# Ledger of designs, part 23: VHH binders against p19838r805to892

Target 1, 88 residues: p19838r805to892
Amino acid sequence: QGDMKQLAEDVKLQLYKLLEIPDPDKNWATLAQKLGLGILNNAFRLSPAPSKTLMDNYEVSGGTVRELVEALRQMGYTEAIEVIQAAS
Short names: E, the ipSAE of ESMFold2; O, the ipSAE of OpenDDE; V2, 0.75 times the mean of E and O plus 0.25 times the DockQ between their complexes.

## First folded at step 22 (VHH; framework vhh_8k46_1)

Design l6 (at its last look DockQ between E and O 0.81; V2 from the best seeds 0.82)
Fold by OpenDDE, look of step 22:
Structure l6 (fold): chain B 88 residues (1-88), chain A 121 residues (1-121)
Amino acid sequence: as target 1 above (88 residues)
Amino acid sequence: AVQLQASGGGFVQPGGSLRLSCAASGFTFSSYIMAWFRQAPGKEREFVSSISGSGDYTYYADSVKGRFTISRDNSKNTVYLQMNSLRAEDTATYYCAAKPDSTYQSYYDYWGQGTQVTVSS
């Protein structure tokens, strides 16, 4: 899968919601760690929408959908993966 | 009981300055992220700024970067918002809010009453 820019906005919104769930293993902070952006977690936490801020930074840094899916897979977040795959 | 009491609002001309304060009680202040939000009539509430429990990290909405400064004094259980170079579009009711610094939640657990800021010539 390709550029994060290719993900539809509604897909991103679904992902944001899934990553805001108070699950110790399935949250934006864990995803940030998997994506190598964990050092920014304090900034993400302070933002009005941590999951969105994470995803925006990931996109700006050149992150790919493929790598995102891999990170989510490592987290065991099947539902998030399905959201992405359903749109592909 | 948790309380957040905001003050410092008022009328100011464009280019002017105001300093808002929010006094907190009923929770471990230094363990909470403090934030400012604002809401103008007919508009949705929007994020303005936040500061970590220790005060080491801050975050600003793009619309206020370079003009607003958030700070806190944990010895006084107070968070501040210094607003400089105020614009008409900064006119809104400003709210203080708190959420735990140790959580991943986006929502804030505690909200104070609003203080009105009006920027007009």
Scores: ipSAE 0.837, ipTM 0.936, lowest interface PAE 0.5, mean pLDDT 95
Fold by ESMFold2, look of step 22:
Structure l6 (fold): chain B 88 residues (1-88), chain A 121 residues (1-121)
Amino acid sequence: as target 1 above (88 residues)
Amino acid sequence: AVQLQASGGGFVQPGGSLRLSCAASGFTFSSYIMAWFRQAPGKEREFVSSISGSGDYTYYADSVKGRFTISRDNSKNTVYLQMNSLRAEDTATYYCAAKPDSTYQSYYDYWGQGTQVTVSS
């Protein structure tokens, strides 16, 4: 099913920071929409850790690193892609 | 300047109830997510509950779901925490906090001084 455990925890922490900046396009809410989890955005927003909550939901739903990278590519988020690909 | 002033804490027996209030000033209250956190001595601060600026959406830590209810009154710039079925593990200093509802950040910008809740028989 999913392979998100291939990402090291320090990579995930870097990604959380990148998704929590004040950017209208490069944020966890936009990523959630691209991953088909946008209906949960109010829960993510109100959780104590929005990016982690999004990513945990994606992982337990069987999400893959490949699909994550493709979503980030659709967002134009080159820096986030580089963080993931540097761990390959 | 911004102020968040929490009140309503006290001593209660297990199974009892308390209602906390947090009065806010110095910012547009209805545009901010309000949250409650708690910290027991020797423990890290932990999230309890949050509520959207409009009040339409809420979120609860698993440990308090079904027992605590967050609410807000935007006409009074006040957020509340109704705590029912209190347990010894709920003993802590409870803090209210605020961050803009339009932000993607995880951290809260403003913090109250806290109010003590002690649950003991």
Scores: ipSAE 0.816, ipTM 0.915, lowest interface PAE 0.5, mean pLDDT 94
ESMFold2 (binder alone), look of step 22: mean pLDDT 87; pTM 0.867

